# VHH binders against c9jj37: the designs that were tried, part 14

Target 1, 291 residues: c9jj37
Amino acid sequence: MEPLGLVVHGKAEPFSAALRSLVNNPRYSDVCFVVGQERQEVFAHRCLLACRCNFFQRLLGTEPGPGVPSPVVLSTVPTEAFLAVLEFLYTNSVKLYRHSVLEVLTAAVEYGLEELRELCLQFVVKVLDVDLVCEALQVAVTFGLGQLQERCVAFIEAHSQEALRTRGFLELSAAALLPLLRSDKLCVDEAELVRAARSWARVGAAVLERPVAEVAAPVVKELRLALLAPAELSALEEQNRQEPLIPVEQIVEAWKCHALRRGDEARGAPCRRRRGTLPREHHRFLDLSFK
Key: E = the ipSAE of ESMFold2; O = the ipSAE of OpenDDE; V2 = 0.75 times the mean of E and O plus 0.25 times the DockQ between their complexes.

## First folded at step 9 (VHH)

Design b02 (framework vhh_4orz_3)
Fold by ESMFold2-Fast, scan of step 9:
Structure b02 (fold): chain B 291 residues (1-291), chain A 120 residues (1-120)
Amino acid sequence: as target 1 above (291 residues)
Amino acid sequence: EVQLVESGGGLVQAGGSLRLFCAASGFTVSDNYMAWLRQAPGKRREWVALIYSGGSTDYADSVKDRFTISRDNAKNTVSLQMNSLKPEDTAIYFCAKRGYYSRFGTYDHWGQGTQVTVSS
């Protein structure tokens, strides 16, 4: 009897190792990339990139054949992340590190590498900590990664005081900061949260060259000023005169809560307590229930 | 003004140890990402260690378990303890600060560097 065709396999490791040796190897390369702000040259193979990734297929398909003398500039991707992408495309495997995984995730999303994106997401949640979580939240919000966003918000809720003091917190966009400021589960007192918001707005104001109050405007309404004691509100008013952060009208609404002694009579002023809200005498008159 | 000044470099035999110091002025190291990078003659500059604002640390594979990055908030300094030094560790070592909104591998301020030479 004629034998049926059988699929047989060679050893995976030598095959993968041989292809990995081609990553950033000028020998046999037919395209040169200049990547990152350091403008680092990276050598690659057009056929392998194009068959593995539609982004590279489109990018390289408009170039004149093999042997292009001019390099392809990709200034926004860090060199380490780009090399990780190449390793994955060449070998279908990649070594991920805490320090660079968010950049590899960003590249995977931008290049449409769905499997690499999923692998990076799994790794990020595994290595998530106080120093990484706000940067991870920003990436999640930027690219609409809902599951990662939920995991990051939950982590920050559980580690609020430490997370709010990180540089990653100061670099959050207003869109990424809003879910945190709307959370009843933040384990931080409102006085500390107001200080954190001011620090956040100062950093944004300096780099965007805009007034502090203007940078804070999209998020400041979420600050629950009615939770602050009269002395704290008075101090906030004084600081607001020196460095405007919060509209005067919002501070007035908080004073109305004290005058009326009922949170439900406040004109839309947020007064619901957070998990970390420290008790104050006037809190007995407010609706401090959680959602 | 922002200034970073490295010190502690020198000549050491293989297997020996050195401690590098980075004195910072014009900003606080505890509020920033601080890194050590090195460059050997004729080689690309490479990152070796990073300390995050929250105090956690990361290392390049080539120096893992041998180098330790730390900071002294009172003195506003960052140090790099280098143990089990190898000839391939010979390089000029730079202290660097990562700027706001910058990606990993991007630094806005650098020191002038300190030479480390490891003999066989």
Scores: ipSAE 0.716, ipTM 0.882, lowest interface PAE 1.3, mean pLDDT 88

Design b03 (framework vhh_4orz_3)
Fold by ESMFold2-Fast, scan of step 9:
Structure b03 (fold): chain B 291 residues (1-291), chain A 120 residues (1-120)
Amino acid sequence: as target 1 above (291 residues)
Amino acid sequence: EVQLVESGGGLVQAGGSLRLFCAASGFTVSDNYMAWLRQAPGKRREWVALIYSGGSTDYADSVKDRFTISRDNAKNTVSLQMNSLKPEDTAIYFCAKRGYYDRYGTYDHWGQGTQVTVSS
């Protein structure tokens, strides 16, 4: 059949370049944003924002004037991420960078930009490495991005020792850390996990201005202390006296496992080995099965 | 007390090189994300380079392949090697420590800056 009319396209590059030139350009602008902690002014165009994004349509309203604050303050989005969002809305294209992609992803989710969100997710997976994975996990947990969460957890399971020493690990929320501490697939020994948890709790305590033990409380039950040798438990008790992290009762339960020498009994997570668990003499008496 | 002190700035001709140093005290640079940013007169502060806690690095397009960020864990310092300098690289260069993730993308500690002037 003959088509009834044809869609034809002009050259994309000049069209895109012309619209890109309007990003943060006071020329023809009709709205001014103040973004980020640095309070950077960013000039934009209401019609382009509103027709491309429901978030901006609601934020800016339909009538210019007293219904819209001037300037519009968006203090939580970094300037670079906001400019990337504007570039995408104006040109339907954006240049993504490893150092800023998680903030662009965050803005895309918050502003309801599904296509930009998907492009950012594809880019994050492609550039995922030891330094980025824990921050990517945090974004995935914060916004319920299940596929990204699974990818990040699997990456951390395979590269546990290096990932646990990153700043990104130290800055994880308790909610993001819990899936990792519940994993039998972590390629890390429990003694190292306890050290990592203490470092994590110290960073959180300093930021939240709360005691170390209080910050650690939601996650410490996942530490499998029964896997630790007597000398390691003794050292942990001494460290716990100097800097409380783990309830004394939890350490006592680990000592009971040593005293009872139970090899035929499943005690759940506290006695179950991880992929990275190093052998210890007392392990012959514990149920070291995987999940 | 947390402090960052930059040094190594100066006047250099186009095509020349400079090495900037950032001496950190009160915290360990290897446990943090450390960055260099610059600000030219009348312009917004621009991110230049970042070294992650794990040692990987990222650079702004404007300086890629010309600048190299590195750290010396023993001396607790971060440095920026600047090669093939251009007049547009003229700015005050700041060393910064990235803040906590709940303030992602925010720098919580800054140095005083060191002036770099590149003549044509």
Scores: ipSAE 0.546, ipTM 0.819, lowest interface PAE 2.2, mean pLDDT 87

Design b04 (framework vhh_4orz_3)
Fold by ESMFold2-Fast, scan of step 9:
Structure b04 (fold): chain B 291 residues (1-291), chain A 120 residues (1-120)
Amino acid sequence: as target 1 above (291 residues)
Amino acid sequence: EVQLVESGGGLVQAGGSLRLFCAASGFTVSDNYMAWLRQAPGKRREWVALIYSGGSTDYADSVKDRFTISRDNAKNTVSLQMNSLKPEDTAIYFCAKRGYYHRYGTYDHWGQGTQVTVSS
């Protein structure tokens, strides 16, 4: 009974290097992709793609002959991310960079590459910082990556003031912004949050060519205006006349809280303090989370 | 109107240093992602350095520890300090701005470029 067959391995480095040399190499290539906005040609090998990835098996398996008659256009994936995917499929290894990892993660999710997705998620968590976190949150929300979403929200809660000033924040979808605006743990005052929401809506309005108020409509109800002092509400009302952001009725409800000096909420929910809420005189009359 | 104007290019000896400047008008550099890319003769444009809106930076492996991207918010400029220059760094260097909602690697505005030539 001895000895049974024994699995032995050659040196990994020469094997990996040989396969890596085939990435975007026209030698033996049988498919050409046109990738990204720059329409960059990328050469690949159908058998390697198809055996490693079901997405490519479906994409390439129906064409007659050993190659695709015309270039396969993948306009939405950036060239660098596509090349990273090919490196992983050919060598089972990839070098990840902070600047491109969210696009590699996006491609891994879209192409059904579970192991590459997990490796990208581990890397994103390690390099997560103020500049990256809102972009990472957007990817997490877009693809339903719950653990990454929770990690990003927790980071933003701890670094709220800095995160709200990033370009990534300004590019958040309403769906990604809502969990932040619903958070009691944001370390930011409501006056600052209103300013951040206005900046967010201005950017969306300019790009989408829609009114600021229309862009803001899905999220503004989460702004806790009753936490603002009378002078701040007066200033907001004046700014709202010049550039509509919040329904006038929502501002009126906040004024009612001041006039009635009650713990009653503006249209239902408690006037809950956030972690970064600065104390104001009228807060003694409001129903905050800790009665 | 958005404009990007590069300057500071020239001829330099291997091992030397050069500083490139990008003057921006029509927008604020601190509100945007600003990048430097380069294109050598007969080659595709290659990304070199990026400065995020929050001020953090990233570099291509080929220039890491030799190049430094920075911005001057008061002057609305982005600069690239290039040290320990090599003949392989010879290229036309472009300043680029990434537009809102654009994916990584997509830029909505570019400068005309400034030539950097590193002699052996």
Scores: ipSAE 0.697, ipTM 0.878, lowest interface PAE 1.4, mean pLDDT 88

Design b05 (framework vhh_4orz_3)
Fold by ESMFold2-Fast, scan of step 9:
Order: C-alpha cells, then sequence, then structure tokens
Structure b05 (fold): chain B 291 residues (1-291), chain A 120 residues (1-120)
C-alpha cells in the first residue's frame, strides 16, 4: 500500500509576527501609498496585496516598481483603517476597535474583502450601543448590508429616545432615516420625533447650505402629525412660520383629521400609533373599534 | 467662533499624575465628539482618547487603564486624567473636535496644545 502524505504546520504566531513586521516597513517595500486626509505614507508589498486581494491586484497590476515607485493616493480611507486592512492581508488577523471598526468595515466592503467584512460585522453587533448604532445604520444602508440594518433598526427601536439625541442620528442620510420614521416600534412620542427631525434637518441644512425645508422634504411625510394634540399642532404651526420644516398642507390635513373626528377621512396625515406614542384625548376618534 | 484652549500640562516624574483641561467656546461639548491627541518630538500626531456625544469613551491601547477622558457639561470643558505616567507619554497634547459629516477618525477643530514632560 502507498502511504498517505501528511500536511504539517509550523507555529502560527511566529509566522504571523514575522509578516506583521513587514506592514508599513520601508526597508522591504515596493509600493508606497498616500492615505487619508493626513496624506500619511504607508509602505507595502505588491505581491502580498495582489495575491490576497483582487482590488489591489487590479489597482497595482503585475509590473514591479523601479524600487521607489510613485505613490498611490487613496485619500478617502483613514490611515488607521488602511493599516488594519494591511495587517489582515499580511497575517490573516487584525485587532478591531469600537472607535474604528466602521471604517475598517467600509474598507473591507470597498476592497471586496469578504472574510474581513464578516469579522467586522460580528464585532459591530457585539459592541453596538447608543453612540455607535446610527453610524452603523448609515454604513449598513450605504452598502446594502441587510442583516446589520435590521440589527441597528431593532436596537434603535428599543433605545429610541437616547439614539435620537446622538451625533450619529443627526448625520443620517434621508435613506437611512426613512426606515426609522416608518417604524411602528419606535419608543418615542410623535412630538419628540418631530423635534428630532427638525434638529436633523437643521444640521443637514447648515452643512449643505440649503433651506431646512428642502433637506427635510424627503422624510417629513412619514411624520404622523394627526397623532399630535391641537395645542401641539398650534405650536408646530408657530415654529413652522419661524423655521419652515413641514409643508403647510400636511399640517392642514392633520387639523382636518381633528375636525372630522375620523382618521380614515384625512389625507397626508397617517394615524397609526407607535410603541412610544403617548395617549391623547382625540386618539379615541382615530383608533376605530369594531362596528 | 469655535475655540479650544488646553491647560494643565507640565513636568512630572514617572509614575506621577497630571490632569489636562480643554475649555471650549462657540459650541457645546456634549453635542460633539471630543478627543485628545498627542505629538511626541519627531513623531506624527496620534489619537489618545475619545468621548462620544452620548458619553461613552474609547482609548488607544498605549493609554488604556491609565488615562480617563471626561467632560463637564456645566463648564463646557473636556478633561484628561493621566495616571501612572511614563517617559513615553512625553508629548504636546491637543484637544480636538470632530465636525459634522467628517470621517470617523478625523477632526476639524484643534487647540494649540499643552506640553507634558515625564522625567525618569
Amino acid sequence: as target 1 above (291 residues)
Amino acid sequence: EVQLVESGGGLVQAGGSLRLFCAASGFTVSDNYMAWLRQAPGKRREWVALIYSGGSTDYADSVKDRFTISRDNAKNTVSLQMNSLKPEDTAIYFCAKRGYYTRYSTYDHWGQGTQVTVSS
């Protein structure tokens, strides 16, 4: 009988440590990157990048540099995230940190690194908290990461009041905000949600140098104004005169709902309660019991 | 006008402690991501600690369990408590604020810095 061959392995850690020492090491490098807003030089090895990552294989080609090649500029990736990607490509391991994991995830998605993407997703879910969740939701929506999107929405539904007050919330795109505004499970009252939407639109308006109403336009139809009491609608109208946020016609439809005392007669003013909706006297006219 | 002014730096022996302060004006620290970064002689600026708008904190491995970042909302200040100081902690320490829609690891407003020198 022919004996079977055996695959034997050396110790993993010394091997990984040796390769880790090559990360950003100019003495053995054959390519130089200039990364991030800081324009940080990062030294790397074409053969390791190309054999481990199709993105770098296409970016760098097969031609070796003349020793000190022209720098490859990657201005949008933060230096810390780029170094994490290099560590993973060189050693098949990486230290992930809460403060940078969303940037490492972004780079993994953009560079087509499926295993690193999955490792980052697992880590994000484990460290998900009030401060991180809206930023994680934005990444999920941007790259179509459905499972992460569901986990983030569920977290925000359970921790709505706290999440709506974060910087991450204020920086959500309209596309990322819409799933939250459509959720019946949000644990916030509609009056508070209107205030949160106004704050969100103010920040966007200031940064984009556009009117508050223009920034809010894609999302305001999801605000359930018919849930607001008459005094709250009056206050909203007054605030809307000083800082336009919501189309006047949408506020009118909410008033029409009150005047008709029938939720099903109104237009542009959805009447469904959310998990956090506080009871109001007029709600008895909107939630119809069986005839 | 956004202004950040650091104070509290000085000379201290290894194993000692210092507390740095960052006085902010023109904005509210509790509505922003605030960080401390440092630059040692001949080296690049490195991030040290971050406090999120919600109050949670993160630290660089080199300072974890030794440094504590905190904020005083009433005084609109951010502080960095530095314990068990090492000669390697010698650097100019900067207070920084992250702007809206900037990348997670970048900051758009900085103070002028305060010198910390740790002697052996």
Scores: ipSAE 0.665, ipTM 0.858, lowest interface PAE 1.5, mean pLDDT 87

Design b06 (framework vhh_4orz_3)
Fold by ESMFold2-Fast, scan of step 9:
Structure b06 (fold): chain B 291 residues (1-291), chain A 120 residues (1-120)
Amino acid sequence: as target 1 above (291 residues)
Amino acid sequence: EVQLVESGGGLVQAGGSLRLFCAASGFTVSDNYMAWLRQAPGKRREWVALIYSGGSTDYADSVKDRFTISRDNAKNTVSLQMNSLKPEDTAIYFCAKRGYYSRYNTYDHWGQGTQVTVSS
């Protein structure tokens, strides 16, 4: 006899526009953040943040204090990424850009925003290109995003020469670089890969104020020096005397492969060719294989 | 050592065009991320455009489809072509080089800036 309850909805756009107007608006704000290296003030609303995000619920608490709230400092998130997070929390929508999406993804992961994380992942895959792929790989490795990691590695395998010349490549961590150096599918010759590894180690050494050889140590064993011709090994030895990159023992192992006319995988000298490996005369004496 | 020198600023009427140049020395622009940022009176610095080491480009929404960033590798210069200028584009424009391992929109070297004034 009694009428059934029915959920009805008002117009979405005026509602979303009203909430969007509160983002970084001091009107009715009850918390101030100081974000990024630029220490930019951002005004927000505790109740909206806390009800939408467990990270902010824990960070801000549930009871307002009787005094003036001290600024909440979030030094590691860029202002643009933080504002994107606020837009998403206030409106359940966000505008994503190629230039900032990796920072928004990073914030989504760090703040436990699973839906925003997934939306960012979908966007990154759509805008992936030579300039972005190594930076995307770094984020994937840092946060254990396995599917993104596989997509980035596959892209780099298909576009190896271009990708290795990007600034994003030079900024890869050893952990992110290792999957690339272990790939048989890299369309790049070993001589070029050695040059790329030296450039990578040189940049890391300068920025971290560490020796080039120390920066390179975690990755150099993956370089397949036995694939290099005698003239190339001789040139590498000369460069290594001026700027140490590779342990002398590893170069010696490659020379032993030439002298003995056989591969030496057990002594850290893998002889498997890559997709981009250029043929050399001595390759006829090695057990070259491709997984 | 590393130096960035901007030029090409001036006074222009709304709807007009200007081309800004950034001459770089001490490094190669094609090996770096290069950006243009601007600072209007009473405002904080705003990122405008970025050219990646691989040559791809990104723009702020406020200037998209009106501004074009490009580089001349032979001359080691970066330029910003500004079309359909608005009074809101009035600012000092800075050329900047992004630092290694820096977070998004963080730059390690800046030029002195060039003034752009758009009259109504």
Scores: ipSAE 0.711, ipTM 0.883, lowest interface PAE 1.3, mean pLDDT 88

Design b07 (framework vhh_4orz_3)
Fold by ESMFold2-Fast, scan of step 9:
Structure b07 (fold): chain B 291 residues (1-291), chain A 120 residues (1-120)
Amino acid sequence: as target 1 above (291 residues)
Amino acid sequence: EVQLVESGGGLVQAGGSLRLFCAASGFTVSDNYMAWLRQAPGKRREWVALIYSGGSTDYADSVKDRFTISRDNAKNTVSLQMNSLKPEDTAIYFCAARGYYSRYGKYDHWGQGTQVTVSS
């Protein structure tokens, strides 16, 4: 029988190496980018970018100026991440590094590079640790990357005390912090979680020049104050007087659980235990759904 | 009030070792991302090593297995141990700290730099 047409391939490595040599090489370049806050000049080739990426196809199709082309400014992407994107577009391969992968992932998402996005996601999961997990969670929440979000939350649940003390935790948005505060699996006691939330709000308040209570407002409802003992609630009230964090009404609701000795009064102040919740005498009067 | 001061630079022969120090004041090194970057004549500033707030570290391919970044929380210092030095390592070395909410590659606090010259 007569054969169908066959697709045959040359050796991949010499082909990739030749194209890799053109990354940030002015030879045959027809576009210059100024990237990152360091304003680094990067040379590229319009045909390679446009045929490989719809983002660049759209971006480079709009040269409004007559005469000499002006550089294209991309101020928000770090130079290293941009060079990684170019390497991938030119060669269909890229070296990924722990220190920069979240920025490469961000660029892949923003430029619509689905295959690079998946490769970055696989790499992030492999190098995930206490120092990176909160930063990875922030990226997952920002771009709606559900599977990465689930993996980061699970890691933080297993390594709660360490993760909550990282700089990445302190920099979480309220939207990224909420899934953690809603987790029954956090291996941390509520008293420690309240301290972590205060540290988080304090950092945000100082940097954004806003009151601590205002920064904390979107997340404090998730704190399970009914789990705290009377002495702990009293200490929290005193701290709250010096540095407001939690509405006084929320603390009052927790006190009602002690005064009435009934879990149904905690409807406005959840009393569900977390994995790290330490037992307290008053817990016998609360409707605890998790032991 | 944040200040970074480098020391330990100098002239060394190829194959030799050198240790750089960065003394920080006005903030705590253990609470920050601390990095070493270098700039050779006529070249871009390049990242060399990073120590995360939790203590883990990352290195550029060009220095991996030769350089070690570490911190001394009691002295509030960060150091860079440089072994098997090559002429290509000749550069001004900068200590840098990343501010809150800043992205990778952006450092808000910089030292003035210390010169490292590797002779062949």
Scores: ipSAE 0.657, ipTM 0.865, lowest interface PAE 1.6, mean pLDDT 87

Design b08 (framework vhh_4orz_3; at its last look DockQ between E and O 0.01; V2 from the best seeds 0.00; counts 0 for: pae O 4.3 > 2, placed apart)
Fold by ESMFold2-Fast, scan of step 9:
Structure b08 (fold): chain B 291 residues (1-291), chain A 120 residues (1-120)
Amino acid sequence: as target 1 above (291 residues)
Amino acid sequence: EVQLVESGGGLVQAGGSLRLFCAASGFTVSDNYMAWLRQAPGKRREWVALIYSGGSTDYADSVKDRFTISRDNAKNTVSLQMNSLKPEDTAIYFCAKRGYFSRYGTYDHWGQGTQVTVSS
């Protein structure tokens, strides 16, 4: 005996296609967004956005005055990411692209779209490469996405030389850079890491219009200067005179390690070897260990 | 000081090929994200292709498998090879540099554009 009342479904694709046709379509639209730095107009439907997303429910819950259309300005979301969000809200499906997925993920997090967030995270992991990984790490750190952060750090540990040469690396916040500088698994020599940190600080200093040393201050203590050979420390001191990056006291502590032949992990004299650390003569006097 | 100068545009028949060039000065293309965007008459600028600082590339669905973005680090140029051109590819093509710390789709420097016209 079959029960009375049966739920039946029509074909999903024609239904989704019909709703997709309403995205950024002035026909039947009742709200206009001005999106991104380009101030792009995007037409949408209040009831559909509000019923699908609590962020839009709150944003659009107060009705505008009758006869006075005003655009809703969302200047911080890129147009393509906003359109992807609308596609998902209208059809429960979205086409993700490597070039924009981190912005769609950002919007999903900011708008509280948990399912879209998970779909974006799955896609990011599949398309993760040297060019994307530092930008993905930044998003993970910004929004506390622990699993993505761990995946990105592991990728950078395995591909350190290449990753540190990307623009994405240069754009990392101090908070996102710190996990990398604290990693014993980073496959890079300390001399190269110091050069990478200087490049990172130079880019930040130019954009923020602040001294290089000030930008570097939150991260520079993680540089393991005691691993550097005397000639490398001497070169660093000269560069530091011309372009201050590292406190003189920190360089002094590294020289002290050479003079005293100590394997001390004391503050200001870190000497733990990284996976990519190249052998140097004085390393035989240091207690070099991985965490 | 940053300047982008496009060249290589012109009139071509449907099914033909054309190569666009973007000469950059005041910065190094290999250190930046470089993009090609296009604007057809009466339409908004749309993204076409992107080359990442590490050399990987992405394309809009409308041009995938037909267009190829590349760079010449020695000459500090970015190129767009356009094959199997269609009338709907008719547009002014712009070379753009993505801004530092800027979100996707935000460009801090643009060229003047080069006209591509595809006849049916």
Scores: ipSAE 0.750, ipTM 0.896, lowest interface PAE 1.2, mean pLDDT 88
Fold by OpenDDE, look of step 10:
Structure b08 (fold): chain B 291 residues (1-291), chain A 120 residues (1-120)
Amino acid sequence: as target 1 above (291 residues)
Amino acid sequence: EVQLVESGGGLVQAGGSLRLFCAASGFTVSDNYMAWLRQAPGKRREWVALIYSGGSTDYADSVKDRFTISRDNAKNTVSLQMNSLKPEDTAIYFCAKRGYFSRYGTYDHWGQGTQVTVSS
């Protein structure tokens, strides 16, 4: 009968502190990373990384072949985020900050660190605010984090005016913007949404070196132009002539709604009001229950 | 040392197909965001396609449904399958490595590019 051993535990804090001291410590290190665009050298220990993370096991593992080149270049991860990852790997703990949590989350997802991912998600939800929410939404959409996406959308619905004015909003992908533009719960008027979409598209156009209309094409169909007054549509047309944003056909559909004094939901022109839609005279014809 | 080397460019007739390759060294392609960009004569460099570390892909509207970005993890390469080529697709095509997932993320490494010429 193999003697039944009893697992006993030492004090966790001194252990963790000792291991933390090895993070980015060149002493006894056997691998050096070049991290981020700044090319920061970060020292680590192969055995610790390999035993804690499959990504690093594969990266650092001795396949029968030429030794892992040192330094190992990780140019996509910011240094602060990488250090947070190391802290977690070494100590099973991490100090998270609002300014860097999304980067840490991204790294956790990329490296397959499920526990760290969950910790980051909890933290993001806890510290979610107007400045962070669009960036968080982008991360959620990019990595298919459904719960986070829902929370971000809900937050933006509640704080729409402020959220649309953030840099994060301007940097959203089309995929991240679409759920917002589809929402009936946005607390903004359609005219403001059109303006926001234009700004969004302009920034994208400049960065991606693509025409504004091309950048906007995936999302503009979600704009509910029929909610705009005739004067606003006319102004939009004029602006569109100067800077194409919205397909002319879509604008024409909005005019048809005015002419026919009815909403045409069947033709894909949403006439539903959003929570923040300002009342206009022609809305009485769109079967929009003015609550 | 991080290196990106493009290949597969050449002359093709309109409606034809080409497949570009990007061989990466010094990093793992599957762990990074990789992109194809192109620059036509007298024009600015424009984004064409992106493959995320998770495998998701994104395309410029001008090439959507015609181009396909993919990667071979075993070979540490990224490819761009270009179908239904148009004269407007004539450009130098560059393989690039991006940082994190930001829509406006910068590219930290570039290849030398490969010339693609589509004749009418």
Scores: ipSAE 0.022, ipTM 0.437, lowest interface PAE 4.3, mean pLDDT 89
Fold by ESMFold2, look of step 10:
Structure b08 (fold): chain B 291 residues (1-291), chain A 120 residues (1-120)
Amino acid sequence: as target 1 above (291 residues)
Amino acid sequence: EVQLVESGGGLVQAGGSLRLFCAASGFTVSDNYMAWLRQAPGKRREWVALIYSGGSTDYADSVKDRFTISRDNAKNTVSLQMNSLKPEDTAIYFCAKRGYFSRYGTYDHWGQGTQVTVSS
C-alpha cells in the first residue's frame, strides 16, 4: 500500500536556541521598545510578536507604517520581565525565576498571554513563601486572580506572624489588606493586628504624603476592638491622640461593648474571635449561646 | 538620610575569592529588599543577588552557587561573598535598596560602587 504521510519533528532545543538569539537583537529588527523606568531600548521583530500575541498585533498594527516608526514606550514593565515575555513569544519557552515571576505574570495578564499566565501561576504557587506571599496577593487582587488570592490568603492565615512583618505586607493596597483583616482564621492577636495596621498606614502615609488616618480609613473598621482589654483600649486612645489612626467613634463603640456586657452579633465582625486571639477576662461575656 | 557605602573590592586571580561589604545608614537592612548589582565595562548594570526582608535570597544564573548574599542585622550591613571568581566577574559592584511601592529592578538608593577586577 501507499505510504502514509508522517509528521516528523526536529529537536526543539536547537530551534528554540536559534530563535532565542533574536531576542533583543537588532538584526532584522523592525520595532524598538523603550522599556521600564530606566528607558532601556529593546529590539524586537513584529512578525513574531503579532503572530503570537493579539495585544502586540493591536499595538503594532498589521502593517509597518511609512517612514521610520517611533519607539514604542512601555514604561511600567521591568526590562527583565519584558525580555522573558519576548523569549516566550519567540521560543514558546522561558526560564522563570522567583525574583521576577510576579512581574512576568503581571505582563502576561496585561498582554493577554493565557498560557504564560498559567505557567507563571503554577510557578508562583510552587515557590510561594513568607517573603513572596503578600506581593503575590497584591497581584492577585489587582488582576482578579481568584485562585491565587485564595492560596495567598490561606498561606498568610497559616503564617500570620511572619507574613505581617514583611515588606510586602506594608505595601499592600487597602483592597488587598481587607480580605486579611476580615478573616477569622488569622493566627495573630488583635493588639498585634492594630500595630500591624498602624505600621502599614505609616508607610503609605510617608510615601504618599497623606495623613495616617486617611490611609487607614478604608480598613480600620475591620479591626475588632471589642476583643481588646480595657487597659489596651486606654493605651490605644492615648496613641490615637498622638497619631490618629482609628476614628474615636469606633473606640467608643468598643467601650460600649465592655460597659453593656453584650455580644455584638448584629454587627458580627467586631466581637468574633480569630484563631490567634489571646484570651482576656472580658471575653467570657462574648461567649453567649447562639440559637 | 539613607546612605550605602561599599567596600572590599580589589584585584584577584581567577579562581580566587573576595567578600564585599555594604554599610547602611538611615534605614534598617532587615526591613528592606537589598540587592547587589554589577556593571562591567561597556555593559549595562545587571542584577547579581537579592536578599528579601524575611531573609530568603535569589541569585542571577551567572553567579549561582559561587556568590552568597547575606546580612548582619546587628551591624546593619549586607555582604556578598564571591568565590570561584572568573574574568567575566570583573565589574563595579553596587549595593542597592529597593524603594517602597517600586517594581523589581527599580532602586531608590545606591552606593558609589566598589571595583572588582579578576585577572587570568
Scores: ipSAE 0.633, ipTM 0.860, lowest interface PAE 1.9, mean pLDDT 88
ESMFold2 (binder alone), look of step 10: mean pLDDT 85; pTM 0.858

